# VH-VL binders against Rho GTPase-activating protein gacY (gacY), part 5

Target 1, 192 residues: Rho GTPase-activating protein gacY (gacY), of Dictyostelium discoideum (Social amoeba) (q54th9r528to719)
Amino acid sequence: APLEDVINRPDNPGEIPVLFEKGIAYLSRRGLQVEGLFRLSGANSQIKSLRQGFDQGEDVDLEDVEDVHTVAGLLKLYLRELPSPLFPFDLYSSFIEISKGEQTKPQKVESLKLLLSLLPPANKALSKHLFKFLGKVIENSSVNKMNSVNLSIVFAPNLLKDKEGNVMDAVADAQFVNQVVQLILDNINILF

## First folded at step 15 (VH-VL; from x4 with heavy chain T28I Y111S)

Design y2
Fold by OpenDDE, look of step 16:
Order: structure tokens, then C-alpha cells, then sequence
Structure y2 (fold): chain C 192 residues (1-192), chain A 122 residues (1-122), chain B 107 residues (1-107)
């Protein structure tokens, strides 16, 4: 379901999907100091089951999940399965151009700030919560080994996608997608 | 096309180490997991571990933890599997196998090396 | 770890036969199962993933099914080149694990 539809569900009281609300809360308590958070895979079947639970409006309790990587995987899966990426298709080229451009880093950050301001309200809210949380992950990178580079690698494919879905193009653009997401991660306090 | 070419057969003594290489070509090496799987004579397949070259961090089957090291050389698009403190039961054909694109993180092995026979004997 | 119990361990069949190989997981793994074909002295060849999706280039006579704990690989009409050993694999979670294999021999 579209992000807006999920947020507007009666069983979704907050400005972000309850899945993320609970997931971020869970990972903030249990996952910040776990090595390879978001890099390591959880149980796919459990992730799928959890996703289905949330989709069906069940009161899913993530506290019953023992493996933090499963919850981390749930968040990634949600992002990946959005009908439109968290950073919408129509902005893909713009993000890529920022990465490819010859501007200075500060200029690129300003461009990102403008671009992020163009996000739909629901996307903007989720982005804010996601990246603020990822900032906390990065703060613990000495332990969890997930710095902005590693997290950008993990999340970039889930945040930015070409609508045409050409695998070859995706591979070709991967470095630029990663780079722009890293730039966001490196400037969370400015951008959010 | 995707190709994985492994190093040649090895004969080792117990207690020694072996390092098998897997040269990858035909795809973006850094973005796909490289797994290592072994097969003892007449036996099934046993998963050893994997690495995403882009991260450079390997993950291992607990059975091999402490004895196995999986590394990559991105400049040569080559993955390595080193197994130390070799035992007779380590005698097997060792395969490298390509896993999924890192967007998926989990998946089957769509491409395999030809295998490297490692024989451990006194 | 998830155990993959494959059956039968060996099977004799003739060209044209319908052959079914089963794999049972020790716990629910949804459809995160793959099947491989291995011929003597060769590396395993990827056949089917997600229980039923064939890899490109794999003949239509190969099919997979199942979800949860029980999975099957079916060869609708056995061809001479199909005599080999087949393995199932779960990729639901690490460590990845394989069935012990099914050797398909000519009768």
C-alpha cells in the first residue's frame, strides 16, 4: 500500500507507519550496539510474517522477536516494497544528478535540502524519523561497525530506484545512489 | 556472462592451512555476495560463509568460526577462502558461489565456480 | 540451524518418467528454498528458487512447489541429461543449509 494510505489508516495513530514506529523503538533499545546492524540478514520468513501482520493491522509485538536483524530486515523490506520509493521515482534523476554533479559538498547539501523539501509529507516524515534513527546507529559505529558509508550501501537501493527497474541501470547508478544517501547520512542535522 | 574460476587442487597436511581463490568476472563484483560451500566426498553441501565485497566483512558458519577467513581483492575481483588447522574431515571440494545482489541480501546461488579439491592427508 | 531432510536419497527412473523429490524443513521457512542439479565432477547448477521459480534456461519440465516445511521438485518427463544428483537448499536464514541430496539414476 502507498505510504500515505498506511499512515492514514485508523490503526496508525502517528505520522509514520506503526511498523517503523515500533521497529525504530525496538532497534533503539536492542540494536544500536549490534555489529552489522542492517548489514546482516535476519530470518526472511519471520520478516515476511511480521510484514503481513502489520499489513493486516495486527497488533504486532516486536518485543517477541529475538533477532534484531529480523526487525532491521523488516524495515528494509518495508522500504523496498513501497509502491514508490521513499524518495519518489520522479525525484530519482534529481538525486542522481546531485551525486554526479561537480558542485562542492556544501552546495550539494543545499541541493539535497531543497530536494528533500519536495518530498510528499508522508515521505518527509518517514525520512526524518528514519535518518534521525540512522544517525543514532552511526553514533554507535565504533561498536556496530555501521558508519555512514556502510549504511548508505544498505539503504540506498531501498530509498532510490529508477522507475524503469532496469537491473543494468541500477547497477550502473549504484555508486551514485550510495553516494547521495551517504551525503544525507553525513548531514542529518542539517537536512532534518 | 558470469564466470567464477577457482584455483587448482590442493594437497595439505593436517594442521596446515589452505587458501582457495575464486576469480569473478562478468558482473559487478562488489555488489554480489560471494559464498563458499564445500562438499565432502560422496556427501552433501555445507555452507561455509559469505562476504559482500563492498563491505569487506565476512560472515561464517559457526562450525568454521575461528578457522576460516573469507576475503576479497576488489582490484582483481577475486575472493579467497582460507581454512586453517586443517583436518582430514576438511577433505572436500570447495566451491565459490555468487549470491544475490546486495539489495536482496539473501537468495540462492545462481553461479558457481568449478570447485577446488582440497585433500588433507598425513 | 534449519535441517533440510531430502527424500529419497536415491531414485531409479526411466526416460519419460515423472519424478518427484521432496525436501522437508525442520521449521517454517516460507518459500525460501532453492534446488540445484549436480552432475559428477561438476559444480551444482541452479534450477529453481522461491519454491517454484525457474532460473532462466531451465527446461519447463522442472518445477517446484511447496511452502512452509514441505517442498517438492518435479521433473514431468525425465530426459537423459536429467540423471544427476539434486539438492535442496534453504536461504531463509543463516546458516544456509542443504538437503543431503537425491541421486537420480537410470533404471
Amino acid sequence: as target 1 above (192 residues)
Amino acid sequence: QVQLVQSGAEVKKPGSSVKVSCKASGYIFSYYAMHWVRQAPGQGLEWIGYIYPIFGEANYNAKFQGRVTITVDKSTTTAYMELSSLRSEDTAVYFCARGPYYDEWSGPFDSWGQGTTVTVSS
Amino acid sequence: DIQMTQSPSSLSASVGDRVTITCKASQDISDYVAWYQQKPGKAPKFLIYAASSRQSGVPDRFSGSGSGTDFTLTISSLQPEDFATYFCQQYDRYPYTFGQGTKLEIK
Scores: ipSAE 0.898, ipTM 0.940, lowest interface PAE 0.5, mean pLDDT 95
Fold by ESMFold2, fold request of step 19:
Structure y2 (fold): chain C 192 residues (1-192), chain A 122 residues (1-122), chain B 107 residues (1-107)
Amino acid sequence: as target 1 above (192 residues)
Amino acid sequence: QVQLVQSGAEVKKPGSSVKVSCKASGYIFSYYAMHWVRQAPGQGLEWIGYIYPIFGEANYNAKFQGRVTITVDKSTTTAYMELSSLRSEDTAVYFCARGPYYDEWSGPFDSWGQGTTVTVSS
Amino acid sequence: DIQMTQSPSSLSASVGDRVTITCKASQDISDYVAWYQQKPGKAPKFLIYAASSRQSGVPDRFSGSGSGTDFTLTISSLQPEDFATYFCQQYDRYPYTFGQGTKLEIK
């Protein structure tokens, strides 16, 4: 389902998907000190089952989930399966050109701020909640071992995709996709 | 085309260590998981652990109780598995196997090395 | 840890027969199952992923099915080159585990 449709459902009271609201709340309480958060895998079948519960409008209680990595995987799966990525297809080239470009880092950050302002309202809201949480993960990186480099590798392929790219193009662009997401992660307070 | 070429057979004494290598070619080494699996004579397959070279951190089957170390050398596109405190029951063929691209977090093994026979005998 | 139990341990059949090998997981693993063929002295060969999806280049006589805890590999018309041991593997969660194998003998 498109992000706009999800946030407009009667069973979704907030400005972001209830799946994300509950997932961030869970991980804020239980996940910030967990080694390899978002990098290590949970149980795929449980992630799928939780996703189906949210899709069907069930009142899913994440407190019953003991494996932190399963909840982290649920958030990644949601982002990956959006029919339009969080950073939409029509902005992909613009994001990639920032990482490829010759500009200084402050200039690149200014360009990122402009690109992020072009996101649809639902995408802006979800991005803000996600990246504010990832900032907390980075603040705890001495314990959880997840810095901006590691998080960019994990999240970049879930956040932006080339609509008309093939697997060879995606592999060739991987470092630039990772780099632009890392730049966002390094500048959360300025960008959000 | 993906190729995984392993080091040759080893004969070891109990209590020693063995380090098996797996040289990869035909793909971007850092972006795909490398798994290790063993097969004792006449037995089934046992998963040992894996590494994504892009992260550099390995994940292990707890059954090996800290006896295994999985590492990579990105400059030679080579993965290594070292098993210490060898016992006779560690006699097996050891395989490296390629797992999924790093944007997938689990998956089957689509390419396998030829295997390295390790014999542990007194 | 997820235990994968294959049956039968061995099976004899004639060329042209339809054979079925089963694999049971100790817990629900949805469709996160792969099947491999291993000939004597060789590395395993990847056949099936996601319980039912055939890998490119695998003959169409091989098919997989199942979801949850019960999975099958079917060979619809057995050929002489299909003499091998077959393994199921779960990749739902770590540690990854394999069935103990089914040795298929051609009569």
Scores: ipSAE 0.748, ipTM 0.883, lowest interface PAE 0.9, mean pLDDT 92
Fold by OpenDDE, fold request of step 19:
Structure y2 (fold): chain C 192 residues (1-192), chain A 122 residues (1-122), chain B 107 residues (1-107)
Amino acid sequence: as target 1 above (192 residues)
Amino acid sequence: QVQLVQSGAEVKKPGSSVKVSCKASGYIFSYYAMHWVRQAPGQGLEWIGYIYPIFGEANYNAKFQGRVTITVDKSTTTAYMELSSLRSEDTAVYFCARGPYYDEWSGPFDSWGQGTTVTVSS
Amino acid sequence: DIQMTQSPSSLSASVGDRVTITCKASQDISDYVAWYQQKPGKAPKFLIYAASSRQSGVPDRFSGSGSGTDFTLTISSLQPEDFATYFCQQYDRYPYTFGQGTKLEIK
């Protein structure tokens, strides 16, 4: 379901999907100092089951999940399977051009700030919560080994996608997608 | 035209180490997982571990933990599997196999090396 | 670890026969299963997902089915080039594990 539809559900009280609210809360308590957070994989079947539970409006209790990587995988899966990426299709080219451009880093950050302001309200809210949380992950990178580079690699494909989506173009753009997401991660306090 | 070309057969003594190489070509090496799988004579397949070159950190089957090291050289698009403290039970054909693109974390192995026979005998 | 119990270990069949190979997982792994074909002296070759999605170049006579714990690979009409060993694999969670294999021989 579209992100906006999810947050407008009667059983979704907050401004972000309850899945993310619970997931971020869980990972904030249990995952920040786990090596390879978001890089290592959990059990796919369990992730899928949890996703289905949330989709069906079940009161899913993530505290019953023992493997931190399963909850991390749940968040990644949700982002990846959004009908439109968290950063919408129509902004893809703009994000890529920031990476390809020859502007200075401060100028690119200003461009990112503008692009992020163009996000739909639901996307903007989820982005804010997600990246602020990822900022906490990065603060613990000395332990979890997930710095902004590694997290950008993990999340970039889940946040930015070309609507045309041919494999060759995706591979060609991969470095630029990673770069722009890293730039966001390096400037969370400015952008959010 | 994905191609994985492995190093030649090895004959080793117990207690020694072996390092098998897997040269990858025809795709962006850094973006796909490289897995290692072995097959003892007349037996099934056993998963050893994997690495995403873009991350540079390998993950292993606990059975081999502490005895196996998987590495990559991105400049030569080559993956390596080193197994130490070799035993007779390590006699097998060792395969490198390409896993999924890093936007997905699970998937089958769509490309395989030709295999490297490692024989451990006194 | 997930155990994949494959059956039968071997079977004999004739060209044109319908053949079914099964794998049973030790727990529910949804549909995260793949099938491989291996010929003597060669590396395994990816055939099909559990959900019947074939790799490019794999003939239509190969099909996969199953979800949860029970999975099947079916060859609707055996061809001479199909005699080989087949393996199932789960990729639900690490460590990845394989079935013991099924050697398909000419009757």
Scores: ipSAE 0.897, ipTM 0.941, lowest interface PAE 0.5, mean pLDDT 95
Fold by ESMFold2, look of step 18:
Structure y2 (fold): chain C 192 residues (1-192), chain A 122 residues (1-122), chain B 107 residues (1-107)
Amino acid sequence: as target 1 above (192 residues)
Amino acid sequence: QVQLVQSGAEVKKPGSSVKVSCKASGYIFSYYAMHWVRQAPGQGLEWIGYIYPIFGEANYNAKFQGRVTITVDKSTTTAYMELSSLRSEDTAVYFCARGPYYDEWSGPFDSWGQGTTVTVSS
Amino acid sequence: DIQMTQSPSSLSASVGDRVTITCKASQDISDYVAWYQQKPGKAPKFLIYAASSRQSGVPDRFSGSGSGTDFTLTISSLQPEDFATYFCQQYDRYPYTFGQGTKLEIK
């Protein structure tokens, strides 16, 4: 299901998917002090089951989930399985050129601001909620051990990918994909 | 060609420590999980823990937490597993095994080291 | 922790036989199961992932099936090189756990 279709469903009153809204709320209460948040794995079968419940429009109650890493995994899975990535295919090259480029950091941040303004409205709304939450994770990194570097490594492959990419292309570009996401994470207050 | 080459056999006394090395080649070391698994004589396999070198933080089977340390040296593409306070039941072959690329959460072990025999006896 | 129970613990067979090994998980793990082959004195060799997907280079005579709690490895026509111990492994959640193994011996 495309992101635009999900936010227009009758059971989705807000501007972002209910799955994501509930997941951020859960992790805001229970996850910010958890070591390795988003890096450590939850139960794959439970993540799959929770995803299916949301896809079918069921009223899924995340408060029954004991394992914080399962809810974190659910959010990552949602992003990874979008038919068009949160940062769409046609912007992939533009994002990568920022990390490869020789521009100054302020110039790169201005280029990021422009690219983010080109996101479709649904993608822009989800990005804002996600990155504001990731900012809170970074604020707690002394306990949870997840700084902007660690989060960029975890989230970059879930946020943008080359449409024509194979495994070798993805591996070859990984450092640049990670670096551009890290730059976003280092400048959340300016960009969002 | 992925290759994992482990350090040689060790004979240790109870109460001591052992550090097993695993030299990796043929892939980008930082991007794949490195797991450690052991096998006691005539027995099945037991998972010890893992590390993704790109993160540098290990995760352990609770059974071993407090006695095991998994580390990496990215400059030599080598992983290490150190087990302390050795007991006779720690006698086993210790394997390193490559797990999935870091964009996955979990997965099977697609390449294994040759194993390192650790014998704990007087 | 998820317990993986294999059966049988050992099995005698002849070249050409069809062999079936089962693995039962203590709770639902969907299809997050792998199978390995191990010969004496050697490291395990990866065969099957996602319960039924064959790794590249694994002969077609090896097949896996199952979902939920019950899983099967089948060797359709046993070859001399297939005499080994076979392990299932769950990778649904940590700690990863293995079955105790099934030793496949020549009769």
Scores: ipSAE 0.756, ipTM 0.884, lowest interface PAE 0.9, mean pLDDT 92

Design y2
Fold by OpenDDE, fold request of step 19:
Structure y2 (fold): chain C 192 residues (1-192), chain A 122 residues (1-122), chain B 107 residues (1-107)
Amino acid sequence: as target 1 above (192 residues)
Amino acid sequence: QVQLVQSGAEVKKPGSSVKVSCKASGYIFSYYAMHWVRQAPGQGLEWIGYIYPIFGEANYNAKFQGRVTITVDKSTTTAYMELSSLRSEDTAVYFCARGPYYDEWSGPFDSWGQGTTVTVSS
Amino acid sequence: DIQMTQSPSSLSASVGDRVTITCKASQDISDYVAWYQQKPGKAPKFLIYAASSRQSGVPDRFSGSGSGTDFTLTISSLQPEDFATYFCQQYDRYPYTFGQGTKLEIK
């Protein structure tokens, strides 16, 4: 379901999906100092089951999940399965152009700030919560080994996609997608 | 087209180490997982570990933890599997196999190397 | 670890026959199962993924089915080139595990 539809569900009281609210809370308590957070994989079947539970409006209790990588995988899966990426298709070219451009880093950050302001309200809210949390992950990178470079690799292909979905084009743009997401992660305090 | 070409057969003594190479071509090497799987004579397949070259950090089957090292050379698009403290039961054909694109961290193997026979005998 | 129990270990059949190979997982793994074909002295060949999706270039006589714990590979009408060993694999979670294989021989 589209992000906006999920947020507007009667059983979704907050500005972000309950799945992310609970997932971020869980990982904040149990996952910040786990090596390879978001890089290592959990059980796909369990992740899928949890996703289905949330989709059906069930009161899913993530505290019953023992493997933090399962919850991390749940968040990634949700982002990947959005009908439109968290950074919408319409803005894809704009993000890529920032990465390809020859501007200075401060100038690119200003461009990103403007671009992020153009996100739909639901996308903006989820982006804020996601990247604020990822900032906490990065603060613990000395232990979990997940710095902004590693996190950009993990999240970039799930945040920004070409609408045509051509695999070869996606591969060709991968370095630029990773680069722009890393730039966001390096400037969370400015951008969010 | 995707091609994985492995190094030649090896004969090793117990206690020694072996390093098998897998040269990849026909795709962007850094963005796909490279897995290692072995097959003892007349036996099934056993998963050893994998690496995403873009990360450079490998993950292993606990059975081999501490004895196996998987690495990559991105400049030559080559993956390596080194197994130390060899024993007779390590005698097998070792395969490299391509996993999924790095937007997914698990998946089947769509391409395989031709295999490298490693024989451990005194 | 997840155990994949494959059956039968071997079977004999004739060209044109319908053949079924089964793989049972020790726990529910949804549809995260792949099937491979291996001929002597060669590397495994990718046939089926997601339990029932056929890889590009694989003949339509090969089909996969199942979800949860029980999975099946079916060859609707055996061809001479189909005599080989077949393996199932789970990729639901690490470590990946395989069935012990099914050797399909000419009757």
Scores: ipSAE 0.899, ipTM 0.946, lowest interface PAE 0.5, mean pLDDT 95
Fold by ESMFold2, look of step 15:
Structure y2 (fold): chain C 192 residues (1-192), chain A 122 residues (1-122), chain B 107 residues (1-107)
Amino acid sequence: as target 1 above (192 residues)
Amino acid sequence: QVQLVQSGAEVKKPGSSVKVSCKASGYIFSYYAMHWVRQAPGQGLEWIGYIYPIFGEANYNAKFQGRVTITVDKSTTTAYMELSSLRSEDTAVYFCARGPYYDEWSGPFDSWGQGTTVTVSS
Amino acid sequence: DIQMTQSPSSLSASVGDRVTITCKASQDISDYVAWYQQKPGKAPKFLIYAASSRQSGVPDRFSGSGSGTDFTLTISSLQPEDFATYFCQQYDRYPYTFGQGTKLEIK
């Protein structure tokens, strides 16, 4: 389902998907000290089952989930399966041109501010919640081993996709997509 | 074309260590998981662990906890599996196998090395 | 850990026969199952993923089915080159585990 449709459902009173709200809350309490958060895998069948429960409007209780990596996987799966990525298709080229370009880092950060301001309201809200949480993950990276480099590798393919790119183009662009997401992660306080 | 070429057969004494290499070619080494699997004579397959070279952190089957180390050398596109405190029951063929691209979280092994026979005997 | 129990352990069949091999998971793993073929002295060859999806280059006589805990590999018309041992594998969660294998001997 499109993100705007999800946040407008009666069973979703907040500005972000309830799946994401509950997932961030769970991971804020239980996940920040866990080694390999977002990098290590949970149980795929459980992730699928939890996703289906949220899709059907059920009151899913994540507190029953013992494996932190299953909840982290649920959030990644949600982002990956959006019909339009969190950073929409029509902004993809603009994002990767920032990482390819020769500008200074301050100039690149200013360009990122502009691009993020162009996000639809639902995308902005979700991005703010996600990246503020990822900032907390980075603050704990000495224990969880997930710094901005690692998180960029994990999240970049779930956040940005070229609508018309083939697999070879995606592989060729991977470093630039990772780099621009890393730049966002390094500047969360300025950008959000 | 994807190729995984492993180091040659080893004969080891109990209590020693073995380090098996797996040279990868035909793909971007850092972007795909490398798994290690073993097969004792006449037996089934047993998963040992994996590494994504782009992250550099390995993950292991608890059965091998404390005895196995999986590493990579990105400059030579080579993965290594070292098993220590060898016992006769560690006699097996050891395979490296390529797992999914790093944007996928799990998947089957689509390419396998030829296998390295490790024999542990006194 | 998820146990994968494969049956039969071995079987003999004639060229042209329909052959079915089963694999049972100790708990629900949805469709996160792969099948491999292994010939003596060789590495396993990947056949099926997602319980039923055939890998590119695998003959259409190979098919897989199942979801939850019960899975099958079917060879619709056995050929002489299909002599091998077949393994199922779950990739639902770590540690990944394999069935013990089914040795297929052609009469």
Scores: ipSAE 0.777, ipTM 0.894, lowest interface PAE 0.8, mean pLDDT 92

## First folded at step 16 (VH-VL)

Design z4 (from y2 with heavy chain E104T)
Fold by ESMFold2, look of step 17:
Structure z4 (fold): chain C 192 residues (1-192), chain A 122 residues (1-122), chain B 107 residues (1-107)
Amino acid sequence: as target 1 above (192 residues)
Amino acid sequence: QVQLVQSGAEVKKPGSSVKVSCKASGYIFSYYAMHWVRQAPGQGLEWIGYIYPIFGEANYNAKFQGRVTITVDKSTTTAYMELSSLRSEDTAVYFCARGPYYDTWSGPFDSWGQGTTVTVSS
Amino acid sequence: DIQMTQSPSSLSASVGDRVTITCKASQDISDYVAWYQQKPGKAPKFLIYAASSRQSGVPDRFSGSGSGTDFTLTISSLQPEDFATYFCQQYDRYPYTFGQGTKLEIK
């Protein structure tokens, strides 16, 4: 389902998907001190089951989930399965050109502000909530071991995809996709 | 083509350590998980742990936590597994095995090393 | 930890026979199961993922089925090269665990 359709469902009162709202709330309470958050794997069967519950409009209660990595995996799965990525296909080239370019970091940050302003409203809202939360994860990196480098590696493939890219192109561009997401993570307060 | 070539057989005394190497070729080493699995004589397979070289942090089966260290050398595309405080029950063939690309955190092992026999005897 | 229990532990069969190997998980693992073939002195070879999907190059006589806790590997018509030990593996959650193996011998 497109992101805009999800946020307009009667069972979705806020500006972001209920799945994400509940997931961020859960991880804010129970996940910030967990080693390898977003990097380590949860139970795939549980993630699949939780996703199906949210897709069917059920009132899914995450409080009974004992494994923090399962909820983290749920958020990653949601992003990966969006029909259009959080950073849409038509902006992909513009994002990776920032990481490939020879501009100074302040200039790249200004270019990122422009690109993020071009996101559809639903994508902007979700991006703001996600990256604000990831900022909290980074603040706890001495314990959870997830700094901006590690989070960029984990999240970049889930946020930014080339619609026409094959496997070889995706592997060749991986470093640039990771680098642009890292730049966003290093500048959350300025960008959001 | 993907190849995983392991170091040769080791004979060790109880209480010592062993370090097995796994030289990888034919793919981008940093982007795929490297797992370690062992097989005692006449027994099934036992998972030890893994590392994604791009992260550099290993994760272990709790059974081995504190005795095993998994590391990588990206410049030589080589993974290592070191097991300490050896005892006779550690006698086994130790395999390295390639797991999934880092955008997929869970999956089967599509390529295996030839195995390294470690014998712990007095 | 997820226990994977294989049965039978050993089986004697003839070329052309249909054989079935069962693997039971101690908890629901959906379809996150792989199957491997191992010949003496060699590393395991990957056959099946997602309970039922054949890896490229695996002959059609190998098939897998199941979801939840009960999984089956079937070889529809045994060939001489199929006499080996077979392992199931769950990759639903860490630690990854394997069945004890089923040794398939020629009769």
Scores: ipSAE 0.736, ipTM 0.874, lowest interface PAE 0.9, mean pLDDT 91
Fold by OpenDDE, look of step 17:
Structure z4 (fold): chain C 192 residues (1-192), chain A 122 residues (1-122), chain B 107 residues (1-107)
Amino acid sequence: as target 1 above (192 residues)
Amino acid sequence: QVQLVQSGAEVKKPGSSVKVSCKASGYIFSYYAMHWVRQAPGQGLEWIGYIYPIFGEANYNAKFQGRVTITVDKSTTTAYMELSSLRSEDTAVYFCARGPYYDTWSGPFDSWGQGTTVTVSS
Amino acid sequence: DIQMTQSPSSLSASVGDRVTITCKASQDISDYVAWYQQKPGKAPKFLIYAASSRQSGVPDRFSGSGSGTDFTLTISSLQPEDFATYFCQQYDRYPYTFGQGTKLEIK
């Protein structure tokens, strides 16, 4: 379901999907110092089961999940399965252009600020919560080994996609997608 | 086309180490997982570990933890598997195998090296 | 670790026969199973997902089914080039594990 539809559900009281609210809460408590958070994979069948529970409006208790990588995988799966990426298709070229441009980093950050302001309200809210949480992950990178580079690699393809979906183009743009997401991760306090 | 070409057969003494190479071509090396799998004579397949070159961090089957090291050289698009403290039970054909694209995270092995026979004998 | 129990360990069949190989997982792994074909002296070759999604170039006579703990690979009409060893694999979680294999021989 579209992101906006999910947050407007009667059983979704907050501004972000309950899945993310619970997931971020869980990972903030249990996952910040786990090596390879978001890089390592959890049990796919359990992730799928949890996803289905949330989709069906069940009161899913993530506290019953023992493996933090399962919950991390759930969040990644949700982002990947959005009908439109968290960073919408129509903004893809703009993000890529920022990465390819010859502007200074401060100038690119300003461009990102403007671009992020164009996000739909639901996307903006989820982005804020996601990246603020990822900032906490980065703060613990000495232990979890997930710095902004590694997290950008993990999340970039799940946040920004070309609508045409050409595999060759996706591979060609991968470095730029990663780079722009890293730039966001390096400037969370400015951008959010 | 995707190609994985492994190094030649090895004969090793117990207690020694072996390092097998896997040269990859025909795809973007950094973005696909490289797995290592072995097969003892007349036996099934056993998963050893994997690495995403883009991350440079390997993950291992606990059975081999402390004895195996998987690395990559991105400049030559080559993956390596080093197994130390070799035992007779390590005699097997060792395969490198390409896993999924890094944004999918899970999937089968769609491409395989030709295999490297490692024989451990006194 | 997840145990993949494959059966039979070996079978003999003739060209044109319908052949079924089964794989049972020690726990529910949804449909995260893959099947491989291996010929003597060669590397395994990916064939099909559990949900009957074939790799490019794999003939239609190969099909996969199953979910949860029980999975099957079916060859509807055996061809001469199909005589080989087949393996199932789970990729639900690490460590990845394989069935012990099924050697399909000519009768």
Scores: ipSAE 0.886, ipTM 0.934, lowest interface PAE 0.5, mean pLDDT 94

